# VH-VL binders against Cytochrome c oxidase assembly factor 8 (COA8): the designs that were tried, part 148

Target 1, 167 residues: Cytochrome c oxidase assembly factor 8 (COA8), of Homo sapiens (Human) (q96il0)
Amino acid sequence: APERGAERRDTAPSGVSRFCPPRKSCHDWIGPPDKYSNLRPVHFYIPENESPLEQKLRKLRQETQEWNQQFWANQNLTFSKEKEEFIHSRLKTKGLGLRTESGQKATLNAEEMADFYKEFLSKNFQKHMYYNRDWYKRNFAITFFMGKVALERIWNKLKQKQKKRSN
Below, E stands for the ipSAE of ESMFold2; O stands for the ipSAE of OpenDDE; V2 stands for 0.75 times the mean of E and O plus 0.25 times the DockQ between their complexes.

## First folded at step 9 (VH-VL)

Design m9 (framework fv_ebronucimab)
Fold by ESMFold2-Fast, scan of step 9:
Formats: structure tokens, sequence, C-alpha cells
Structure m9 (fold): chain C 167 residues (1-167), chain A 122 residues (1-122), chain B 111 residues (1-111)
């Protein structure tokens, strides 16, 4: 039997906020990996009766996602750009063209690329350390606000229970 | 046509407030971080504030922190700068500027408006 | 205030090559953040000239080139033309400030 043809796959919108979860969803939705950052965006569910504290938590999570995506998109683009520049420079030094005899893009072997990877990682070491520090700080803040939201919900339930008994 | 048009500048007394607007057209506004950059007469460029595409992240220069508020209305393709407690040193031409690539917030500014002049004096 | 240091002015004759330096610190250029360059003619908005240390946007002549090493970036204008007479600004991102920083600006005079 012939196999079913490839179905049209949903492509990520240019903006994270443009992902559309199913209409019936009452939960956060996780999308496909972003083309540039290679990270999966989360589309946050907004309750009809969202408290100011719940809104602050959601916005903090959205902000952290945007920050995280920006960092990795920038890092990946910088890596790709510098890798291509390095390859072109080395090919020129060897007196070789940018294309192979078959018309394919010319490349360097793994041994030649080792120097590039070492240099790229070394010069970006501080940037990655600062990223890790800020990543942990942001997750700590999110955890703290999650705790505050949980306490608010408990307090509201206790208040409703007292009111019901005051008939 | 990709374009940014600033408005709202003028002469204002020290300690007063002013709100600047920037109207964007020709690109998907909500996909890009936006910035305000100022230039005092005869002086260099100074970054003032930035906002992410969704509005979820904002940042400010130390010189304006606590006095200025950046915001955006993606439904109206508009960027705003609310300037409170204005000082003589805030006198400058204020430019609206777009980040080059989504989702980059540390990229170059590829599109600039023509600027709106803010003069703070007695 | 500007965080990146540029010379106040450079000058050259048509056809010469001039170079503008842009020196930062460990929290910006020294941390590996890219450097961008802008050209500003009198009475006009800045125009993006070089993005990401060395990339030329569409419409920018190849006589403009950028490079970066350590905490210093450079813009080189080869074959200097009368139309290059303008102010030039470098820009980077600063992790300490969580924002963008511009250079002090350089006035290029062609005579």
Amino acid sequence: as target 1 above (167 residues)
Amino acid sequence: EVQLVESGGGLVQPGRSLRLSCAASGFTFSSYAMNWVRQAPGKGLEWVSGISGSGGRTSYADSVQGRFTISRDNGKNSLYLQMNSLRAEDTALYFCAKDQFYPLGESAFDIWGQGTMVTVSS
Amino acid sequence: QSELTQPRSVSGSPGQSVTISCTGSSSNIGSGYDVHWYQQHPGKAPKLLISGNSNRPSGVPDRFSGSKSGNTASLTISGLQAEDEADYYCQSYDSRLSGYVFGTGTDVTVL
C-alpha cells in the first residue's frame, strides 16, 4: 500500500506571541522549536479572572522566555556567521574556490574546524557564564513568585470558606 | 515601505511630563524589539530605553531609570515614551529605532525615524 | 552617556584610507558582544553602516569594512570619498547596564 503523503506542517510564526494553541486549551501550550534559537516557545494560558500577582508571574515567565530565545538566536547566528567567514578565509588562503567541482558549497575537514571551535568557545566563555548566572537568577525569581501565587490562592479559598460559614 | 515616524516633542518646563509616540509601518511591528535613542544638540547618540516585541521585557539607561516609561501597543503599531520629572539635560532630539532581527534584542538598529525634538527649559 | 571611546575626529584626502577605533570594556566588547557602526550626515537620522562587527547591509559600499579584536573594534573606510564626510558612531550591548551603549562619535573630514 502506498504511504500517506507528507502533511502540511505548521510553521512557527515570526513572533513567539503569535503561536496559537488549541481554542479549548486551559493549559500552557508548547510550540515547535524556533528556527533561530532552536528552543521550544511556550504560549501561556491567560485565565479569565487573572489576578495582578498571577499577571506579574506570567509576564515574568514570558520575559524570561524572550530573553532566553534572544540569547540563543543571537549566539546561533553569530556562530553561523563566524563559521562561514572562517571557512571562506581558510579556503582563500589555500587558493581554493568557494564551490566544489560539483557546485556544492566548499567545506573544511574536522581537524581544520577544531581551531575555530576552540576560539569561538574561548572568546564566548564570559558571555556564557553571565547567561548561566542570569538564567539561575530568573528561575529563582519565577519560583518565588509561583510561591506567592500559591499562597494567594490558598488565602482566597480560606476566605471563601469563612464567608460560606457566616450565613 | 518600512517607516518610523516620531511625534509628541516640544518645549516643556523642568519637572513637567511629556509623552512621545512612534508610528511604525511596513513591517510586523510585534515581531521586533523597539528602542528610543536621543541626541542632545551638537552631541553624540545616547540609548534611552528598549522594549521587547511582546512588551514583556523593558530596559532603561541609568540617566532615565525611574523617570521614563517605555510601552507599546502592538494593535496600533505604536511605541511610546512617557517622560516624567523632566530635566534640562533631557533636551535632545529623540529617535525611534528598530532592532534588525527578530528575536534578537542585542542586534543593530536597522530602521530609524527622523526624530522629534524635546526642549526642557524655563 | 557614551561608554565606548572613539577619537573625536579623523581626516583624509579623497582616495586615502582612514580607520576609526572603538574601545570598550569587559562588560560589552570584551564579553564578545558584537559591534555595530552608524553613519550620520548633518541634520539626518543615523544610518546602519556595519552590523555584527563586519557585515555590510544592502546598499553599503564594500570600501567600508569592520573588524574586532579583544575590547576594540575598528571601522576602515578605504578609497575615501567626499560623501563619507559625516559623524560615525559605534554601538554594542552592555551586560552590566542591560542595555545598548554608543561610542563618543568621530567626525570624518574629507579635504
Scores: ipSAE 0.000, ipTM 0.509, lowest interface PAE 13.8, mean pLDDT 81

Design o33 (from o1 with heavy chain S28R; framework fv_pabinafusp; at its last look DockQ between E and O 0.38; V2 from the best seeds 0.00; counts 0 for: pae E 2.1 > 2)
Fold by OpenDDE, look of step 10:
Parts: structure tokens; sequence; C-alpha cells
Structure o33 (fold): chain C 167 residues (1-167), chain A 124 residues (1-124), chain B 112 residues (1-112)
């Protein structure tokens, strides 16, 4: 019995963007678009004197970024796969080969592809709704912590100023 | 690594204006007070004043309040010490220094990192 | 202004021997947060000052264990357990409790 080659499920590699910011940078860095998600990763700066609140914000941002990267990497992979399957199925139905006489990859017309997009969007509508909901929740949390960190910074400054005045 | 790099040595005449610089790197420049310290030749250290670069809040020693102006440009992480009219008595080494603080503490309390110093010589 | 008085003003020490520098403030350096804002700096010959000890007894990063700070209120001491050649320079105590920030006169440490 021929050993059915285990289809290596192309798990979207956890694309840790190999982009390393300069070691001396005190700023967040934006990397090039990831090849799978097409999202630009952000490398968050870790300050020397990071407060627990700042750390929490940074971690939340990092987790949200990773979540987004993973979602879109998977979505793009699924889209590409389904698109290819659709094209192949339609070409087969038309009695057309996968390649043209010129050796180019056979393509469908814009109208046929419109049907694919409509079907794909319809099929993934619920998934996108959940994504959007979670996206808003995460961003709201981030914004909330950004506000807290901003207040903390103001408070720290006020404390320092008060100490200078009291002496 | 935290670094403070100051402008080069200056030789000036009495009555001339001067602006020296201190560029910070390797840390969040806007969140640390940056102080200026004078050291006259063969003498001790004298705190002149400091600045918080984020809002340009400045504090001066009374001795130096009328003599110098401290400013900062946070966009380039640079602080400045300026004289409108130099005197021979202004001949000294000038250091910028970061005032270190911890988030658990109430403020800047010590000079943890220092610039290399800027020698200012005022002679007729 | 707070006067910081160091004693002695000069110290000649044989390598390997201990050294002690005293610093007295004209007022208490104890803050309401129960921390004492006394610091020690070393200025090596031809160099910028360097932080040695902050808040009486905390060694700054990279400072050898042979350096120790102690004291309370108005009286403070810097100790070097075994003086090395690299310890040559001028030591300054400083206060940041009262405005303006002030430094001691400095103690020159030399090797015999």
Amino acid sequence: as target 1 above (167 residues)
Amino acid sequence: EVQLVQSGAEVKKPGESLKISCKGSGYRFTEYWLGWVRQMPGKGLEWMGDIYPDDSDTTYSEKFKVQVTISADKSISTAYLQWSSLKASDTAMYYCARQGWHYDESGPFYFDYWGQGTLVTVSS
Amino acid sequence: DIVMTQTPLSLSVTPGQPASISCRSSQSLLHSDEKTYLHWYLQKPGQSPQLLIYKVSNRFSGVPDRFSGSGSGTDFTLKISRVEAEDVGVYYCSQSEHFPYTFGQGTKVEIK
C-alpha cells in the first residue's frame, strides 16, 4: 500500500518578521509588509524604565498585532486556495486546460471572477463579522490603556514638579 | 546605551553670545530631566538648572537664572545652554547630565549619565 | 542653599587599603517618602563625573562592590573597602532633596 505522503499542511509559518530594528533605536519601528498577511509588523520599543502599565500596553499591542497577522495570513491563504480551486473548477467545466496554448496560466474573465468574490465574501461574512467585533474590542482596550499611560505620565511629571516646588 | 553627546569646546570673547548643545540618545529623551552642571577650573561641581524636554519646563539655580537660558528641541533630542553675553568668569567646563528616576519614585533624584563636557573659554 | 561638607578634602591611600569619606549636609536629606536623597559621584582625572552611589547606599550599574555608602539624616559616608589605582579622582557627595541641588567640595583621592 503506497504510503500516502502526508500533505504538509502549509501552516502559515509564524512569520516572525526577520526585521530587526537598530539596537540603538528608542522608537517603535515599522517593518516591511509580511509576505503572508501583507500587514506591516511593528517592533515595539522597550524602554529602560518601563512601568507596569506601559508594559501591559506594550504586551496588549503585541498580542493584538500577532492576532491580526495570524488572521490575515490565514485569510489570504484560504482566499488564494479557494480562488485557485474556483478557477480550476470553472476551466474544467468549460473544457479548458489550466494553461493556454502559449503556456500561460489560464484565467477567468472579470464576470466569472466577480462571482467568485461574491461567493467568497458571502461564505466568509460571519468570519469577518467576528473579526471586526474582536478588532474593535482589542483596539478599544489598547486605546483605554493608552489613556491610562498618558495619565500616568502626566501624574509622574506633576509629582516631580511638586517636589521641586516644595523645596 | 544611554549617551549624552555635547558640542565641542568654545573659545569666545567677553560680550559674545554662546549656545552649547547636548544630544541625548539611547533613552526616551522627553521623559527625563536634563541638567546642566558647571565646573570652574580646579573647582567643584555647581548645578545650574535643568529642563524637561517634553514641555520645556525649566528650573534654574538662583545663581544662574539671569545668566543663562536652558532650552530643548525634543525633535532632535537636544538640550541647549545659552549665554547672551559671556564674561571671563564664565570660563568653565559645562556638563549636561540626565536626571535618573524610577517609575516607583516621585521624581528625578540623581545624575545617572553625563555628557563628556564642553569647555568654554572666555578671554579678552 | 544646602551646604554639603566633605571631610577630608584630600586623601592619600595605599593600594589595597580602605578609604572613607564623610559628607555632612546642613539640613536633613530625608524626604517625606522616607527616602534620603544623597548621592556620590566620582570624577576621574580628565573625565566627566560618574554616578557611584544613589540614595545613600544604592550602587549604580557597573560600580564595583568595593564601594559602599551609608548614613542618615545629615551624616553620610562613602567607603572603599580596597582602593585600586582606578579609584583615583575627586569624589563628590550631592543632595537632591532641597532646591537648588548642591555638591560637596570634593575629596581628592590619590594613591601613595
Scores: ipSAE 0.753, ipTM 0.893, lowest interface PAE 0.7, mean pLDDT 92
Fold by ESMFold2-Fast, scan of step 9:
Structure o33 (fold): chain C 167 residues (1-167), chain A 124 residues (1-124), chain B 112 residues (1-112)
Amino acid sequence: as target 1 above (167 residues)
Amino acid sequence: EVQLVQSGAEVKKPGESLKISCKGSGYRFTEYWLGWVRQMPGKGLEWMGDIYPDDSDTTYSEKFKVQVTISADKSISTAYLQWSSLKASDTAMYYCARQGWHYDESGPFYFDYWGQGTLVTVSS
Amino acid sequence: DIVMTQTPLSLSVTPGQPASISCRSSQSLLHSDEKTYLHWYLQKPGQSPQLLIYKVSNRFSGVPDRFSGSGSGTDFTLKISRVEAEDVGVYYCSQSEHFPYTFGQGTKVEIK
């Protein structure tokens, strides 16, 4: 039977990481690097008495992680695809095949590859600026809500202790 | 899942010291009070005291504050109940139990999860 | 100390029939947050106590809907709509409004 062809993915998968933290984990668990983004996912611990504010913070952190994973998975895929296209184009212009007589991938010298990196960075300048803007905005929001959650936890601790001191 | 695991049964003589343990798992140990409850053979339940593991703040029932010491080591999610000198009248089943609470309340304290119990027998 | 009085002290129930246990506190269990700190625990033979109902009427996780709690102030009731063999044990009411926390003397439920 002919080998089943693998269709090229132009867009990286945006699925949630499928890893299992240790049983009875009461802490956030860090997983292995994602195949496409190369970033380690975090599995967030959900306490049984999670407040709406704590849930909002957790969901914001989860959404930011998904956004970050998807951005870098797509960026890495785009980089790899355009790199291969650049190499192919330059080798064709030189009248060279995609592979050497020994069957190895034909390569370009460092100076030629430098041209690709410069062009890639220039082409993606605006995209990276928007990424940085959104990254800082998201982290500011996360830090702000972390502060609110910390204050709420202090208040809850005081309420519990106050009840015990009422006698 | 929330679980409290207590140390094994003890057989002691009057005057001996004893320290029993209760290890919490599946929840943030420092965010809940942990209480100790005594049940004498064939009798009902008596609350002895509790501890807030984050700062080791304790509350004791008046009857028990001279008899026992409650402590905790939050680094290993473990609470302890200790006697300096056991008496025959200390023969009982001892339970640890977590005091549940909800963020939108002023501090409901109900024992939502219980350890399996530690039987302490003091006889000569 | 707050005295918790349970009635009856024991009851034998035919399987599938309802059962009712009453609990009276010597003082009101209503807190300034408008919640009442009365709870029900079940101790099955040879087992640790387990939470059934907290704050009068809230069923704890995993507790069958045949269990229900009601009451206010100083008078409270635990009802089992259809008693099953697994419901055998000693039932305790408890208050956590006043320190020290206190328990009722217990009601032993047995199958006829």
Scores: ipSAE 0.412, ipTM 0.711, lowest interface PAE 2.4, mean pLDDT 85
Fold by ESMFold2, look of step 10:
Structure o33 (fold): chain C 167 residues (1-167), chain A 124 residues (1-124), chain B 112 residues (1-112)
Amino acid sequence: as target 1 above (167 residues)
Amino acid sequence: EVQLVQSGAEVKKPGESLKISCKGSGYRFTEYWLGWVRQMPGKGLEWMGDIYPDDSDTTYSEKFKVQVTISADKSISTAYLQWSSLKASDTAMYYCARQGWHYDESGPFYFDYWGQGTLVTVSS
Amino acid sequence: DIVMTQTPLSLSVTPGQPASISCRSSQSLLHSDEKTYLHWYLQKPGQSPQLLIYKVSNRFSGVPDRFSGSGSGTDFTLKISRVEAEDVGVYYCSQSEHFPYTFGQGTKVEIK
């Protein structure tokens, strides 16, 4: 089971960054923020001597990262799209052009934009509640497996010391 | 990829001190015993001792126990072999080597990866 | 200390021909897990030793299948089915069952 690098493990359809960590790294690597989700991806190290528990923890962390990246990439895209549509429709209703006399993109004032922000948050409230629930469930599971891996590593250390003394 | 990189060749006079190093990379340095092996000119291999870098637990071959000191600095993934007073008979090649294990193994170790060696020459 | 005795101490072999190296330990290398802790290393000219075979017969990663190991108890053999130029060097058997760890004297393999 040689180390394969992070590129292929972290490539997801929904805009995960393609940053490549240094070859032969023995540490997890944190890349630059993804341009769609604004989240920093972790590129996970696969040790040569990875146990089944360690593998399960790593895969759970990878899946959680992909899920989180996808959620925020979608939310950021939806926010930007609906913001532009709101501005466009309000300018059209007021009989104003999409651009000023100088050619700059026309905008709405803070009070007008407040209506958009309130409507967007209200519309997405249930989606964010389910996201928070799933986020807590995923992090609880990750914490549980981190504990199991920590115990396994303590056990392996004791075995290494006992093997030496029995020789 | 597991790699052990040792410090460069040394030319010393009898009575001088020396500390040579072995830096591990590509694996969790603190999880493996690291051994030192001597090869005198034109001779075979001799195990000198080893260290568990996590807590610096050290074992020595009785032949070498009072002649050398084995130590490690886990913060930089580096192990050391030192002499307080070199003798001409210490002229040799010195290797560090990792003692391999697997999570489901139950038996003794074996040397799976070796450093490139450090030639130590002690002459009047 | 456990003495590891290799035979022969030197081999001169024609490329493509088989070679065989024997190793004998002064005590059994059988462990309580019913596995035997006898290993083979190759030191090519000017290089560090490298692991070839561990626990009698298991080829280490990247070792060509022309290398094989066999034996039990105190008597062990390393075989090279077709010696190639890159196989020249000194072969060591080693045991890790008994403290201190010990190596055989080495078998120098050369091409005629």
Scores: ipSAE 0.442, ipTM 0.739, lowest interface PAE 2.1, mean pLDDT 85
ESMFold2 (binder alone), look of step 10: mean pLDDT 91; pTM 0.939

Design o49 (from o1 with heavy chain S106T; framework fv_pabinafusp; at its last look DockQ between E and O 0.39; V2 from the best seeds 0.00; counts 0 for: pae E 3.1 > 2)
Fold by ESMFold2-Fast, scan of step 9:
Structure o49 (fold): chain C 167 residues (1-167), chain A 124 residues (1-124), chain B 112 residues (1-112)
Amino acid sequence: as target 1 above (167 residues)
Amino acid sequence: EVQLVQSGAEVKKPGESLKISCKGSGYSFTEYWLGWVRQMPGKGLEWMGDIYPDDSDTTYSEKFKVQVTISADKSISTAYLQWSSLKASDTAMYYCARQGWHYDETGPFYFDYWGQGTLVTVSS
Amino acid sequence: DIVMTQTPLSLSVTPGQPASISCRSSQSLLHSDEKTYLHWYLQKPGQSPQLLIYKVSNRFSGVPDRFSGSGSGTDFTLKISRVEAEDVGVYYCSQSEHFPYTFGQGTKVEIK
């Protein structure tokens, strides 16, 4: 546990710039939420004697994370853009300006926004279904390889112990 | 960067107890055997024993198994070498060293990274 | 115990010239996994030992190409193609095939 605290302390606090994990970290590092996807990225530790199987698992997890980050960054941008367009359209229909007299952005009430959310979910239903399918497929593959890596680690530990006992 | 940092030099009298330490950093401490090697003044290297920190499993050289105790605290990535009663003949430099291994090997038996050493002097 | 015998015990070499150290084990170091667990370490004056070659011929990370290891069974050789000033120290061969793990007596390499 002390080493995870050290990792946090080694990372320079930075707001908006590229995420940079601690260089001397020997554990996975979890970063701040991404500006667009709102998901926390993970930077994976690479062991010195990483096996081909461990490398395959790590690359699969890295690729899945990148895919996930891109999906949600795009989805959030689309949501924000369409929400703003909906609000502007409805305010124009009501004969209201885009700003209140106090200079704030004009908003719609919860009843009016319910129409937008319902439309957005219906419009994106198929997209989210494909996302869920791919998410399950990727997690199945990750879980399968995690199992294979666990078995390999047990075997390696047994080989080390057996040689020390037999010599 | 793999690093092993050992405790400072010790000056003791015969019959006293002593515990010296070796702290690992920059790698997964629980996944590597850590060994202890003695070097008497002006002499060569002698393997004393080793420990696997994940379960504190130990292996000792017959020469050293009644003289010393090897232990580890994996929560602070530190291994220890301990004497209950020191003798003048225990005067030596003591090194800790990580036992490297590769996934295709049977056993972790080359000392890939070494601590700086702890000099122990036992005199009347 | 496996006895590791090094020859020579002392070697003086002119910079840029080659050097060779031999190591002989009292028993074969070949394991059933087809690996030979014979390793070479260098201890520079006032420093901790450092790994040079592991399993007969594999150079450890950062070790210059001028160092090479060879051999099989019980007879092994460490070669330095062009000795440099920073190569001064005591060289040890070691086996980790048989318990207890043992080291050779060491070969001191000095510059003329």
Scores: ipSAE 0.387, ipTM 0.711, lowest interface PAE 2.7, mean pLDDT 85
Fold by OpenDDE, look of step 10:
Structure o49 (fold): chain C 167 residues (1-167), chain A 124 residues (1-124), chain B 112 residues (1-112)
Amino acid sequence: as target 1 above (167 residues)
Amino acid sequence: EVQLVQSGAEVKKPGESLKISCKGSGYSFTEYWLGWVRQMPGKGLEWMGDIYPDDSDTTYSEKFKVQVTISADKSISTAYLQWSSLKASDTAMYYCARQGWHYDETGPFYFDYWGQGTLVTVSS
Amino acid sequence: DIVMTQTPLSLSVTPGQPASISCRSSQSLLHSDEKTYLHWYLQKPGQSPQLLIYKVSNRFSGVPDRFSGSGSGTDFTLKISRVEAEDVGVYYCSQSEHFPYTFGQGTKVEIK
């Protein structure tokens, strides 16, 4: 019985962008677009005296970024795979080879590709709806914590000013 | 690593203006108060004033309020100490120092990191 | 202004022996938050001051355990359990409870 080659599920490598910001960075850094997600990763600055609230915000931002990177990496892979399958199927149906006489990869016309895009969007509509919903939830949470951190900073500054005035 | 780098030594004449600088690095410059401390030759430390770089809120010792101006440029993480007219009595070492911040119930008012100092010599 | 009085103003210590510096404030340094805003600095010869102890007894990062601070209200003490050659310099107590911030006169520590 021929050993069915384990189809290496090309799991999108958890492409932690190997972009390492300079160690002396005091701000967030934006990396180049990830090769799978096409999203620019952000390296978040960690203050020496990070408050628990700031830490929570940073972690939430990081988790959201990772979630977003993974979603789009997978989506792009799925898209690429399905697109290729569609092209192959259509070419086969037309009795055309995968390569032109010139050795170039055979392509479909714009009209045929429009059908693919329509079908792909229709098929993934629900997935995109869920993504959008979760995207909003995460961003609202981030915004909420950003507000809290801002208030904390204001409060700390006011306390310092009050102490200076009371003496 | 937190670093404060001050401008080099200055030799001036009485009546001249002077502006010295302190550049912060390795931390969020806008979130910490930065103070200036004078040390006259062979003498102790004297707090002159401080600045919050985010909004340029400044506080002065009464002794120095009319004598100097403290300012900051947050875009380049730099604080300044300025005299409009130097006196011979202004001859001293000037230190910038960061006021440490711990998320304790009350803000820390200690100087946790110091610049290397700027020697100002005012002689006729 | 709050007057910070250090005693002694100079101290000559044999290496390995303990040292003690007293600092007295003209007013209480106890804040309403129950914290005391007294700090200790060391200025080594030819260097900038460095933080040793903050809020009476907290050692700053990198400060050896031979340094300890104690006290309450108006009376404070810095102790060095075993003085080393690297401990030579001028020690300053400082208060940040009252405006303006003030420093002691400094205590010069020398090695015998």
Scores: ipSAE 0.689, ipTM 0.858, lowest interface PAE 0.8, mean pLDDT 91
Fold by ESMFold2, look of step 10:
Structure o49 (fold): chain C 167 residues (1-167), chain A 124 residues (1-124), chain B 112 residues (1-112)
Amino acid sequence: as target 1 above (167 residues)
Amino acid sequence: EVQLVQSGAEVKKPGESLKISCKGSGYSFTEYWLGWVRQMPGKGLEWMGDIYPDDSDTTYSEKFKVQVTISADKSISTAYLQWSSLKASDTAMYYCARQGWHYDETGPFYFDYWGQGTLVTVSS
Amino acid sequence: DIVMTQTPLSLSVTPGQPASISCRSSQSLLHSDEKTYLHWYLQKPGQSPQLLIYKVSNRFSGVPDRFSGSGSGTDFTLKISRVEAEDVGVYYCSQSEHFPYTFGQGTKVEIK
């Protein structure tokens, strides 16, 4: 699954898709990247004969997706806000305006921006450590329930064959 | 939207072979037994047999065991009913029907969704 | 083989009136899970059969509540509280407790 391959940061957007999931598809669908989180949402298939265990797995995957998208949407907004504040503060210290002569936003050079990146990473280090821990915990739980669902499905197939037998 | 779509009507002569099809969609084809039911002209319903498409396990009514072959191709979600040598007495409407089940049930099946039927006419 | 016997074989009903169809099996249809595997199907004119009632009294999805099933052991009844024009056709009871699966001979319901 793409969510298991990512460790700490999302992949940069590769492009906007025009795809929409089929009505009543028998498969999960992966949608285009969300505007704020840059994560691809999964549109989950609900089986006709969904067991309580299958429902638990689907809900856990949905909750994990929502949690992950909320975290990155919030982090992306905080990053953008603090970046603007840092640039604003540094431009004011240098006596420069917030806009260039042409009206575009003024920026800092790569060396100056490196200071921001260092400050942001340092300030958010513990937060990302907790995110990584929780991400792995959630994905371990999902994998565990996928195994349980697989066993349940094997058991159900065996039961269906037994239902054809006379005792 | 569970749907079973059967192949079209057939007109055959005695001794000819025939294979009719039933294509399932809108559900997990391999998770359900799929049965075949015969309806002779002006008569009631007769269960012929069924198949579990995942592994092609089949069950036949003793009446039909030697008369027909039930098979499936799970890669195209399609089940088949075949005759190697048709007889005039094979003239009938043939339905495929899905055998419904629920994860918490330990008991027998019932036919929840039916195909539109395939009329087979065998005349001398 | 389990014989399923329906009565009446033909029924002519004035619209809006009730109808009742009996089904009798040659053996008990009670399964070891304490449920009874008797089902009802309707075949409307020119159509394939459709499931109405499964396991004696459970209405299948989309079936109007004017259809109800009852019974136990070997004796079963399908009731239509108010027959409508769309209810015409042949009604079959069926059992799945004993191999091979069998159907009743059918009850033709017509509007008079």
Scores: ipSAE 0.323, ipTM 0.667, lowest interface PAE 3.1, mean pLDDT 84
ESMFold2 (binder alone), look of step 10: mean pLDDT 91; pTM 0.939

